# VH-VL binders against Arf guanine nucleotide exchange factor SYT1 (SYT1): the designs that were tried, part 8

Target 1, 216 residues: Arf guanine nucleotide exchange factor SYT1 (SYT1), of Saccharomyces cerevisiae (q06836r405to620)
Amino acid sequence: SRRSSSIVNALSSFVNLRSSSLSSSRQQHLQQQQQLQQKLDVSLEDLPPVPAPEFSDSCKDFLIKLAPYGKFIGIILTEKDDEFKKNCLNYLLTNCFEFKNDPLDIALRKLLMFLELPKETQQIDRLIMAFSFAYYKAQKSYSKKKGIECPWSNADQVYFIAFSLLMLHTDYFNPNNKSKMTKHDFVDLVHNDKYSGGNEIPMAVLTYFYENVTAK

## First folded at step 16 (VH-VL)

Design q2 (from o6 with heavy chain G55K)
Fold by ESMFold2 at other seeds, last read:
Structure q2 (fold): chain C 216 residues (1-216), chain A 125 residues (1-125), chain B 112 residues (1-112)
Amino acid sequence: as target 1 above (216 residues)
Amino acid sequence: EVQLVQSGAEVKKPGASVKVSCKASGYTFKGYWIHWVRQAPGQGLEWIGGINPSKGSTKYRQKFQGRVTMTADTSTSTVYMELSSLRSEDTAVYYCARETRPTFGGVSPYGMDVWGQGTLVTVSS
Amino acid sequence: DVQVTQSPSSLSASVGDRVTITCRSSQSLLYYYGYTYLSWYLHKPGKAPQLLIYEVSNRFSGVPDRFSGSGSGTDFTLTISSLQPEDFATYYCMQSRQLPYTFGQGTKVEIK
């Protein structure tokens, strides 16, 4: 396998849109934090062996043990198809992230600001499926509290749109790709889906997503 | 119309390699895993492996690991499966099939909705 | 690997008969979002396999309503309520919960 996947690294840099702009103190602080992470060049393999969960561990107990692993917590919790770790990931995403009233593209940026995307595609799936469940539940609860209809049909719809957004970003910003995905291509990808309800997403929403993801 | 069109039948000797193509049309090629499934005479369906065309990531059944290579050419919307060190038991019809819904990991609850017409590979002395 | 076993391996039936085919997996096929990752295919000689049923019980586009699927966890059934001449074929269940995908051994439905 490769030590660093260029596509996964491009997805991990998703939050660095408008990369050369230093227009605010918040953006400067964020860039400095990212520079420090890059400068240290810490990989999961540089860290001590990941502790195994104990029989008596709650999700919170185990997450506390994982705290020193920082951005790698998502990779650790998705390493296997493991029910306890799946529950711990759900606990983390529900209790340590705020997703209510965020557009999906913003919520994805929040996720990837704090968690490194796994390299292996099945691990990426487990992370994004868990994220999509947590996001859907947060959106549904918020919509109910405000007395409005939830804009999402279910978590699987959220997953498919999250997949589509990340694929668009990777495709559009890949320097080796001269045939960039157009808005028409992106709309076609989403609207061909009759199974997760991609075909139910309004054009205006897809236009919003395309413009925001491809903004330089 | 969504289609997968495969290359024609092959006759090979033991020890040779075969490379079967699967050309996709009518949909956004990069988003969908392509799987390969074969059926030997008198046998059931057997999954060989799959490829994510956008990343080039592959997964192979252990039985084929080291003998099979899957690649994708996004410029021609074509997936290839190459099987090396052919034996008589590799005589089969080989199908490509599309995962019904795009995913990162190549699994979904929706099955495989579009299949190629099949390519007969015959391995004989 | 997830093992998937079908029964019977073959059966003889007449046009108009009700046919049932069972499929058993070595582990639960329940996965994310409450979905069960089990599908059914029809396969005739000289033709590609055809998706019939996905996610246990959903008919694929164009599949007649005489085909139905049911089950949960590890035990699944395909039912053909009134067998038609075009239904004489081999039927496969497949788990898609994890790679490698695995098919049942197949059930050949023959004319009596």
Scores: ipSAE 0.846, ipTM 0.925, lowest interface PAE 0.8, mean pLDDT 88
Fold by ESMFold2 at other seeds, fold request of step 21:
Structure q2 (fold): chain C 216 residues (1-216), chain A 125 residues (1-125), chain B 112 residues (1-112)
Amino acid sequence: as target 1 above (216 residues)
Amino acid sequence: EVQLVQSGAEVKKPGASVKVSCKASGYTFKGYWIHWVRQAPGQGLEWIGGINPSKGSTKYRQKFQGRVTMTADTSTSTVYMELSSLRSEDTAVYYCARETRPTFGGVSPYGMDVWGQGTLVTVSS
Amino acid sequence: DVQVTQSPSSLSASVGDRVTITCRSSQSLLYYYGYTYLSWYLHKPGKAPQLLIYEVSNRFSGVPDRFSGSGSGTDFTLTISSLQPEDFATYYCMQSRQLPYTFGQGTKVEIK
C-alpha cells in the first residue's frame, strides 16, 4: 500500500540501501538533514532529545520517529540492554538492509556506511550481534533458495568473524599502534576459536579478508 | 601453551596501592578480554573488572570504581590491575582470567577458560 | 546488577555419591542467539579456578562425563553423578550475561 511504501521509502532514504523510485518531499527533507548532519560533524548531543517509545508503538512506529536521527539510530537502539529497542534494531537490519548476496566484509561496510559505530564496547557488541543475526538469516535464506548449503554454521560464527574483521581494521589503521596485526596474528585469532567455529574458516577465505581489510 | 602468569605476592599497609601484572602467552593477546577476580579469606569468588586490551576499554564492579585501574601493554602482552587506598578487607588472592571467546563487550556464554596462578595481596598494619 | 544465589553452602558426601548443586539468577540469563550465559567452576585451595561447564550444559575440554549441567532461564543445576576423590572442592556458578560478572556464593563439597 501507499502507507507501507512511504514508510519503507523513509527508512531506506537515510540508510541509502533500498532506494525506491521518485521520492516524496518527506524523503528529500530526510536526505538533506542527513547530509547536513555529516557536514556539520553533528554529534548526538547536538540533536533534540530522543523520543521515548510510547506504550502502543510497534518497532516500525518507533523507527519512523527515529528517522531524523540518521546515522545515530544504531547508537540510540543500543544505548541500554533494552528488549524493545533490540527488536527495533532487528527490524531495521532485516527490512532496511540487503545482505543476501554480500561477502561479510562488504556487508559490514554497508552497515557502517549508514550507522555510526558506538564508542562504548557493550553498545558495539549489541549492534554487531544484531547485525550478525540479520546477516546470517539473509545468507541462510538465500542459500536455501539457490539449493546450496549456507557457508555459515550459525549467527555466532558470523559474529566472531565480524568481530575479527572490525578488530583487524581498527588495529591496522590506528596511527598510534606500533605493532599492527600481521596476517599470522589474524589467522591465529580466528583459528584458535573452536567455540564459534572460527577454526572452520579456510585459509583462503581468511587471506581474502585480511587483504581486503588492510588494503584500504 | 596458552597461559597467564602473574606477579608475585605483595604485602602492603592500609592506604597504599598495589599493582599486579598478568603476562599472557600462546595466543593473539589483543583479541581477548582479561578479567580480574579475587577471593578473600573465607569468601567466594568476586569479579573486580575487566579490560579489552585492544581498545584499553575497562569495566569495573561498582564497589571498586574509583580505586581500581586496569591497563594493558600490547608490546609485552601484559595486563595490570592497580588497586589503591588499600584496606584490610582487600587481603585476597587476585586472579586474572581470559574470556574464552573474543568479544567487543567482554561477555560471552563460554566463560573464562584460562586463569593465572593467583597473586596473594596481604594488607596489614 | 544480576545476582546469582547458590545452594547449599556446603555438603558432605562419600565417594560414589550423586551430588547436586543449584544456582538461581535474579533474572533470565538467556541472551543472544538462544544462548544462556551460565558457567560452572571448580576451585581447590592453592589452585586457580577451573572452568567445568559453559553455556549451561557443555563440558569444558578434559572435564569428565560425571559432571553435567542443566537448567534454563533462572534455575540451573550442576550434577556430579558418582563423586570421585579428586572432586572434593568448592564449586561456583557464574553469570556472564552482563558485566559485572557475578558468582554464586560457592558450594564446598567435603569428604564425609
Scores: ipSAE 0.848, ipTM 0.926, lowest interface PAE 0.8, mean pLDDT 88
Fold by ESMFold2 at other seeds, last read:
Structure q2 (fold): chain C 216 residues (1-216), chain A 125 residues (1-125), chain B 112 residues (1-112)
Amino acid sequence: as target 1 above (216 residues)
Amino acid sequence: EVQLVQSGAEVKKPGASVKVSCKASGYTFKGYWIHWVRQAPGQGLEWIGGINPSKGSTKYRQKFQGRVTMTADTSTSTVYMELSSLRSEDTAVYYCARETRPTFGGVSPYGMDVWGQGTLVTVSS
Amino acid sequence: DVQVTQSPSSLSASVGDRVTITCRSSQSLLYYYGYTYLSWYLHKPGKAPQLLIYEVSNRFSGVPDRFSGSGSGTDFTLTISSLQPEDFATYYCMQSRQLPYTFGQGTKVEIK
């Protein structure tokens, strides 16, 4: 709803890098670098060649080397199907983002405030699969600490709903698209899925998501 | 009823092109990758490529790179595969198939659940 | 590309026999969330391929319970517990871990 969207927008403006795995000085440096790159509208091509990981690098060591690349870190870590870079992405999303009390649409907004979405569909997939794992783990841990059942069945369900939200947003706001995805189309997409549990998502939740995504 | 319906059989000469259509119905078309798979006489199944209908993004098997073009028309829920510079070795039944679960990248652990009926393409002089 | 090979290339069996087909990939098919990206298809002359098994061991809707799949990593098996006359077909495994998708070369099951 409009009232629910206002609360969600307020929360989305306060995305914060989690500092538990980085020193406070390096955390501040990373945040400042990312803010500068957004203001200057720097493209990835304008930056020095991306360093290769060294044999002895931890995920944290390599992420520190990537700090100058700011919003492009997601693109860099998903360029190819690379196990070390996949682990680094998981480390970043788990330790530098806070998702535990966020609805999925807000968590996606937080992600995309700080990381540029790749253009290639395979890279988008790797980013969103990693995000969905980190989000599910955060929700699962939070639910356990509160003594309640996690509302999500598994990370694959989170991935499919995240996919559906992003596809809806892209489709609805594409100025070249004459035939926008209707609420019926969106509900049909989600409820036809019995493999990732899309069919288990209540209509009220899907209506909430549709209205919030298309209202922007 | 989820369905993929392909265009009819084609007879072509070497060097020509063929364009096979695959019309989808019964589901939200934009969400699902469509793959193309062929079977030449006496041979196994061979993946040719796939398309994300929402973005128009394509991926082709390397041996077809430069000869194959896949497009989608979301207004008619139809995918097309065009194969150029045809050779006798391209004689095959061509199938379109839907990725079982929607994804951005066109891979999933769930396989391809819905297949078109197949289109025989014969290349002869 | 991920290579996928099947064994045997063909076999002859009688109705009621237990049939086993193996599939090997050149690399692990394990990917995100602990899923293994391996599926099996049945292909009869004049018909489109039909999905039988997805994610190693899950039967697709409408597939009889005489069909089962097993395996992990790089080694997989399709089993038909009691062969029926309608099971005459060529069977394919396929990896979907990455594009391009690759099929095994097929196993033709001949009944008689």
Scores: ipSAE 0.841, ipTM 0.920, lowest interface PAE 0.8, mean pLDDT 88
Fold by ESMFold2, look of step 19:
Structure q2 (fold): chain C 216 residues (1-216), chain A 125 residues (1-125), chain B 112 residues (1-112)
Amino acid sequence: as target 1 above (216 residues)
Amino acid sequence: EVQLVQSGAEVKKPGASVKVSCKASGYTFKGYWIHWVRQAPGQGLEWIGGINPSKGSTKYRQKFQGRVTMTADTSTSTVYMELSSLRSEDTAVYYCARETRPTFGGVSPYGMDVWGQGTLVTVSS
Amino acid sequence: DVQVTQSPSSLSASVGDRVTITCRSSQSLLYYYGYTYLSWYLHKPGKAPQLLIYEVSNRFSGVPDRFSGSGSGTDFTLTISSLQPEDFATYYCMQSRQLPYTFGQGTKVEIK
């Protein structure tokens, strides 16, 4: 629909994703807002108060209102356990990001290039749960279109591997951490999970992820 | 195998503090939230709070905020729960329990699969 | 906070009886990926609680087939199809949809 195309273009332009129906002047404006925010090392507290959703707002309507907040949109949409904001986040991740043939680590990098990871663990959880759902849907849709088996069992498996990658990164690169997570620790963490299918991820894949995350 | 082993029973006076330990073994300690749950005599189970040992992030039930502190020591795979300003109604068996699946926020649909044996804390004059 | 109400508070039963325990939450426990964040526990005096059922209906490792869970949204049931001597205990449901975690009041299943 035209409303879906409009919001995708606006958000894509703001987070530097595909924009096909926006005018160049509006794209310039959105890019300038994001650029200024990043250049000045702007924090969320430096921006105008976040607008409240109006009763009649669709997810698209509210996301358009959030466009000026750039990388902080993820933090805003996960601040509280709020069904409307959860739906808005799902809409954003499904319609404004392309994950279809990306390996999970690349998709995570795409996510975090445009959205700041929250500091608070429950907010991180809400963001990564939403990301994992969107990623899984994209992978499943892509696999169906190509006539191949989806490599993921379900979104919960994606969430657990995404969790494991982010935990590994944070743990490995924290200079205050005296006891860093080894490859053995990472593999054990993932393979001990029989509930969301971590135990089904091949050792070679986990080794690849560990080396890519820790080699940076 | 996966185990949580708690420190022994404590007897305390009102106004004192107690620190209960919970030593984990048999799994990757850093990945799992540890929750604390208590049961007063004749009462049901009550969640107190939880900790993510890798970050030290904690969440406490509101009624305990300001009186409870949870910490983790990754070198010994041990979590501690300290409850201060003890009252007689704090007399209970205190359990540590592991979140079944690792999460950032300590919430999952899988419950808590491994429990410590419990620590009786008695608060009396 | 999510409140969870369990019923009955106690019951007396004989070996072989079918036992049904209900659990109702103050809000839907449905969350990400279509999962419902409800679990059931068994607790005997002098022992640690034991996980029985997670995500409404999935038996935890080693839990006998006579235990089953059902329900959706806000209304849940634990059923023991044929009560055994080792099943006399107190049973709790718990929501893990959000912190603080909350338990039902417990159902004590005693020998008639």
Scores: ipSAE 0.787, ipTM 0.895, lowest interface PAE 1.0, mean pLDDT 87

Design q2 (from o6 with heavy chain G55K)
Fold by ESMFold2 at other seeds, look of step 20:
Structure q2 (fold): chain C 216 residues (1-216), chain A 125 residues (1-125), chain B 112 residues (1-112)
Amino acid sequence: as target 1 above (216 residues)
Amino acid sequence: EVQLVQSGAEVKKPGASVKVSCKASGYTFKGYWIHWVRQAPGQGLEWIGGINPSKGSTKYRQKFQGRVTMTADTSTSTVYMELSSLRSEDTAVYYCARETRPTFGGVSPYGMDVWGQGTLVTVSS
Amino acid sequence: DVQVTQSPSSLSASVGDRVTITCRSSQSLLYYYGYTYLSWYLHKPGKAPQLLIYEVSNRFSGVPDRFSGSGSGTDFTLTISSLQPEDFATYYCMQSRQLPYTFGQGTKVEIK
């Protein structure tokens, strides 16, 4: 796609919250740079060196410094097991995405539309664990506002279902894979989990997920 | 019933290679990391490495990097560990073990719940 | 790498004794969602290791209630409240916060 993402717009709104400190020309340049980065086939190594956090930086302050890196922000914030960057990622996901009334599969698609999935499996874990926490908190808050029970037991359950969806997708669409996961395999993966509440997910929901993922 | 069944004991000479198999059954194989752990005679447990069977991604303990290769055959639900340039100190029982909960990164707070029966590898000249 | 130090290396005990084993990590094992990535294993000669306790204090399925785990951050304890004949084994703690997984050196519990 050649269109600007919603997270780029959210980041631009985040930057615009600080617009009294920025000129209109600089603000327009930043937005143009982000949009151009999405259209170009650039790697993170082609961009200027990523700035280090300063002692006085809040998460918001550091995220403003990362705005020019666009889709690579998730990779930057998960590159190492770093508590400050973990907090910045949590801040980004809770304040720059709207997950309240989204089904998990839609929320996950929104995330990955705007943030590049890391290549290294531990970075993927850090990103999806952070996403799952933010999604759970948004769902919990929304459910409380509406006076209803939250459909999720905890963030770990959200993580496990998000893992299962992504794993099914990559497995099913790998052209070299002759032993693709069947619906039975997917249901067993989820329903055999007694630690993250996968066994509590209704069959109808899992059937919906399998059919939606494998149709693409 | 979730099981990991390993290949039989091996006797090897120094400098040779060994390939141990670990066949999984009773669960969705692709979703779970498989780890390898060994115990030399009179020693404690030592993690060697692990593999994500669906992606083929591996992580190895540094001392084994360059000597160990882990692979997965999803059509037979089998993981293999090959250790090359064998030395006498590689004499050990080698176990495969399943990560209790599926993850991308191969770590979880839930430990390793299912273990193979172990494979004795003896390296003697 | 996260180092895990276990003590004692061995102990002698009688049936009915209370046994405690200590495990210390070189860094905090607390991670996402407030979970602590520490587990305990029982290992008998000629047998595979057996998961005993996960996430510090949760007994694995089929583990008797005489086994309990406690601790936080970097310091952890396994307690056997009343030792039984089948409990004579070597016990290991393991951190799973990051790869490589690392085990304590082991504690052999042997009959007095």
Scores: ipSAE 0.788, ipTM 0.893, lowest interface PAE 1.0, mean pLDDT 87
Fold by ESMFold2 at other seeds, look of step 16:
Structure q2 (fold): chain C 216 residues (1-216), chain A 125 residues (1-125), chain B 112 residues (1-112)
Amino acid sequence: as target 1 above (216 residues)
Amino acid sequence: EVQLVQSGAEVKKPGASVKVSCKASGYTFKGYWIHWVRQAPGQGLEWIGGINPSKGSTKYRQKFQGRVTMTADTSTSTVYMELSSLRSEDTAVYYCARETRPTFGGVSPYGMDVWGQGTLVTVSS
Amino acid sequence: DVQVTQSPSSLSASVGDRVTITCRSSQSLLYYYGYTYLSWYLHKPGKAPQLLIYEVSNRFSGVPDRFSGSGSGTDFTLTISSLQPEDFATYYCMQSRQLPYTFGQGTKVEIK
């Protein structure tokens, strides 16, 4: 397995931005609050009310206001079908995460290391669609700079594979599930997708993904 | 190969409940949302709700909230829709339909590609 | 909820005629990745609805070339370039951008 400290550094830099007007003791209390959230496993409902965006806020302005909410930023930005929050999520994923060198399964793990996955299915969808767009753009840009063909046909293909990996993981490791998704089931799920190009993914690549998700 | 097969016609009195089944075959059941759509005589198509079989999560049109229940049995690849407190205006053909592409949220730009044959539910006083 | 309105509600046409059905949405159906979440269905008495066109203009497998879809944003059109006897049916557009899914009121095409 591989770990990339670039994503941790990017998120830490974003969360720990020091304003010239912000005192050191305020920064210490912010850091302590975020550490306490992690250790105590507090819920979003235990935190102060989420600020509403001001009409004049840029995405960056609003994300700075959300910094104290840490891992819950993904849940906040996907709560509703909201164009401004969608734009803020895209900004976060393109500017605070580094995906260009990562296989999809590693990039997805990085995302979920820093952002809590929502429980509501439409929110999950909005988060993973946004992630998949940002990941695809990063891979496309990286491939162009290296003079190679991008291995992904489009962002929708990335979304479908990310969906399939999360579905497999949740299904395989659910202790109440007596009938786990087999490699055959996973391959059939992906190869039946004629609309975003899942059917074009080689068996060897699908076997690699299945084994990495279920064996580790 | 891919099929949705529904249970047979039902005749009910007002105030009763009906439970319609929809058995899926030929594809990976857990990955696809199943929607329910009905058509009353002389009327158009009306979406009732949908279910994510992997999570059991449901979404219902507001007018049916409180009297419709959708469930899934992954061991038999079957979805059920139960409609209670039946009224004469609930007389309709009820269809189950599969979302064309798997998603978490149950929506896609690809429509609903596979439909059950329909189940006539008649509510007669 | 997203409202979807079709017109006309009914029409009569001869074999060989060009038929045009319109569908208007109360909100834009453009969404993720530049896709527009609009599909068209054919429904005959005694049979299940059939998907004709998805994502505005893509014919579903097995749908004849005489069926075409166009439009963007909130305004959409289904065209049958040369009506055939088997095209007698009711046609529906549907938005799938969000739940609840909503259909147009339907357009009944009668061949005379």
Scores: ipSAE 0.801, ipTM 0.903, lowest interface PAE 0.9, mean pLDDT 87
Fold by ESMFold2, last read:
Structure q2 (fold): chain C 216 residues (1-216), chain A 125 residues (1-125), chain B 112 residues (1-112)
Amino acid sequence: as target 1 above (216 residues)
Amino acid sequence: EVQLVQSGAEVKKPGASVKVSCKASGYTFKGYWIHWVRQAPGQGLEWIGGINPSKGSTKYRQKFQGRVTMTADTSTSTVYMELSSLRSEDTAVYYCARETRPTFGGVSPYGMDVWGQGTLVTVSS
Amino acid sequence: DVQVTQSPSSLSASVGDRVTITCRSSQSLLYYYGYTYLSWYLHKPGKAPQLLIYEVSNRFSGVPDRFSGSGSGTDFTLTISSLQPEDFATYYCMQSRQLPYTFGQGTKVEIK
């Protein structure tokens, strides 16, 4: 889609809000260079050392410092089990993404268009748990504004469905996978969950998700 | 029926290795972390490590790092735990257990709902 | 690593007694979405451990209502309101807030 609320636009806004001794032209060239690096197959190790947060930093202050890291911001904010970085991630997801009109699969695509999914499973968990909270809050707020019941029971339900969608996608399109997750396996995974409400998701919705995710 | 069935008891000499299997059935295997927990005679429960069968990602308690290896075979819905350089202190009943709710990172507030029957590993000279 | 300690290590009780077991964590077990990552297990000789309570106070399927859990943050309690003959076992709390998972040392509940 061509929607202007992308992470790239939000990150550019964060950089532009920061006072700097560098010339505006140098700052613009550095930003262009970072955007090009997001399109190249560059790794986080190829970039300057990630700055540590300073004692007085707000979440916004620290996110501005992270703007040059582009798609790696999610990896940086989830590297450790860190309350300040968790709050920064929540700030980013709440203020730089628009989720209220999106089905969950579309919202996940938006997230991953702009943030690289970490490889380490505990980091993936921290990213998707934070995303699920932000998504749930947006959906709940929108439903309240419209005078309708929120379709989601809580953020944990959103997390579990997001997990299930990403797991299905990764499993189905892994070239080394000899036994792909079937629709029965996916439905069983979701409907077996009575703890975070996976069992409450209608079969028609799960069929739609399975077909959309595996079609790519 | 959701179940985890483990391989039979093992008797090993010090310095050997043991490989215990844990076969899952009745549910979608790939979605659930499998943890390994042991109990030595007269001792409490001790977490050894866990594996994400989908990615093969593992986490081990530090004391076992370097001599434990966990693997998964998704074609047979089976997880394996191999413990090398066995010592008499490794004599224990070894359990596999399923994380109650699937997660990426292998932690949840819901505990471990399904346990294997246990495998006695005896290390004696 | 999160340390988890139980009290008492053992106790002697009669059928019908109220039993309480305390579990203390070295750090808060509160995590995402307001959940507290503590569970309780029952373990009998020759049997696998059985999940009793998850997320502090929720009984697992098939667990009798004489079992209840409470607590918050770092301090938790398992209560058996009226001990039955099948309840003589060793009980463990476990934190699942982070890996490695850690259990309390166990509380053996024995016939007086």
Scores: ipSAE 0.844, ipTM 0.921, lowest interface PAE 0.8, mean pLDDT 88
Fold by ESMFold2, look of step 17:
Structure q2 (fold): chain C 216 residues (1-216), chain A 125 residues (1-125), chain B 112 residues (1-112)
Amino acid sequence: as target 1 above (216 residues)
Amino acid sequence: EVQLVQSGAEVKKPGASVKVSCKASGYTFKGYWIHWVRQAPGQGLEWIGGINPSKGSTKYRQKFQGRVTMTADTSTSTVYMELSSLRSEDTAVYYCARETRPTFGGVSPYGMDVWGQGTLVTVSS
Amino acid sequence: DVQVTQSPSSLSASVGDRVTITCRSSQSLLYYYGYTYLSWYLHKPGKAPQLLIYEVSNRFSGVPDRFSGSGSGTDFTLTISSLQPEDFATYYCMQSRQLPYTFGQGTKVEIK
């Protein structure tokens, strides 16, 4: 009875590990934040102001403070190019997600099931670059444990394929797009890359990705 | 093969606008940010802004904010840069350039590998 | 914004000379995956700039071996080991760590 990784479940355990006595106001505030997040149309602007990190906060401490923000945690941690928040995002992705057994397309779905994509392209970049690093490390470590060759050359290759998969998905399922990306177009996009090793990805793997992404 | 071809030279009066085109060919247009860089006479290279053709998202250097508009037409694989309220100091050669590797945010460690031939814009009274 | 400065602004050299150009940024250009977001360009009057070196030290396709780049963090160097007639140009470093992209002011390499 395997369950997918979830930031809600992981952060819930963090709260339990911090079983300090809370004031009534703090408890009521936390409950209100969680309830507001559950609304279908809740925006980050509608939630209480995001707390600033304290001088002594670990990544874990700050992530516990962010738990009430749920799907917006990715947006919060990528809002600006900030080293502490980058470290918190890495901590989240390595400790609250399970990627080692997943093909990249499945891992991306898991990520986006629990984290909302930012609207700003630089924030998207920070999220996907962090994801790609965490994914690569998990895959590399697991492959080494099993005594097999890691299918990925480095994190930058993972990033480029993740970019390509998200571009394919957006292009294929955009109702305004009249000329959808074909399998040939997708293969061409990936195989033209000589810098992140996209040109090294086997055709069979790209075919598998294309079929899985466009089937949904 | 992979190339960016820009529109021809333009002469403008102060206060006018100019729209320079940059047509891409030989690659998957939507995947790559296109940047605009200019060089005024006797000056160095200056980045103006960039555009993500797939999302239409733009970033502009602050000094051009409010005067520059970049757009992309994916059906013709063409980006445009429009600069308004022209001044004599806007006299420059304007280049479009492609980000070497596709990216969401328009930055990479690989620089800008393909450049257009440049478009001279002269602003004189 | 990240500031990038070059030195010297100009130099005179003869064919066969070794030249070095330095580039300094106002902050570290190290970013994701251990990459440093610095590139070098060659620019001749009437021509488009040409990418020469990317990620500090990698030669772009077709760039001769006499060009090399080095450095880390905030301090970088472009070296031309034996200057050729086609190398007389203006050279720029550029940071791509964040937008806006910023160039050094340029180094003009002239015939002595």
Scores: ipSAE 0.822, ipTM 0.911, lowest interface PAE 0.9, mean pLDDT 87

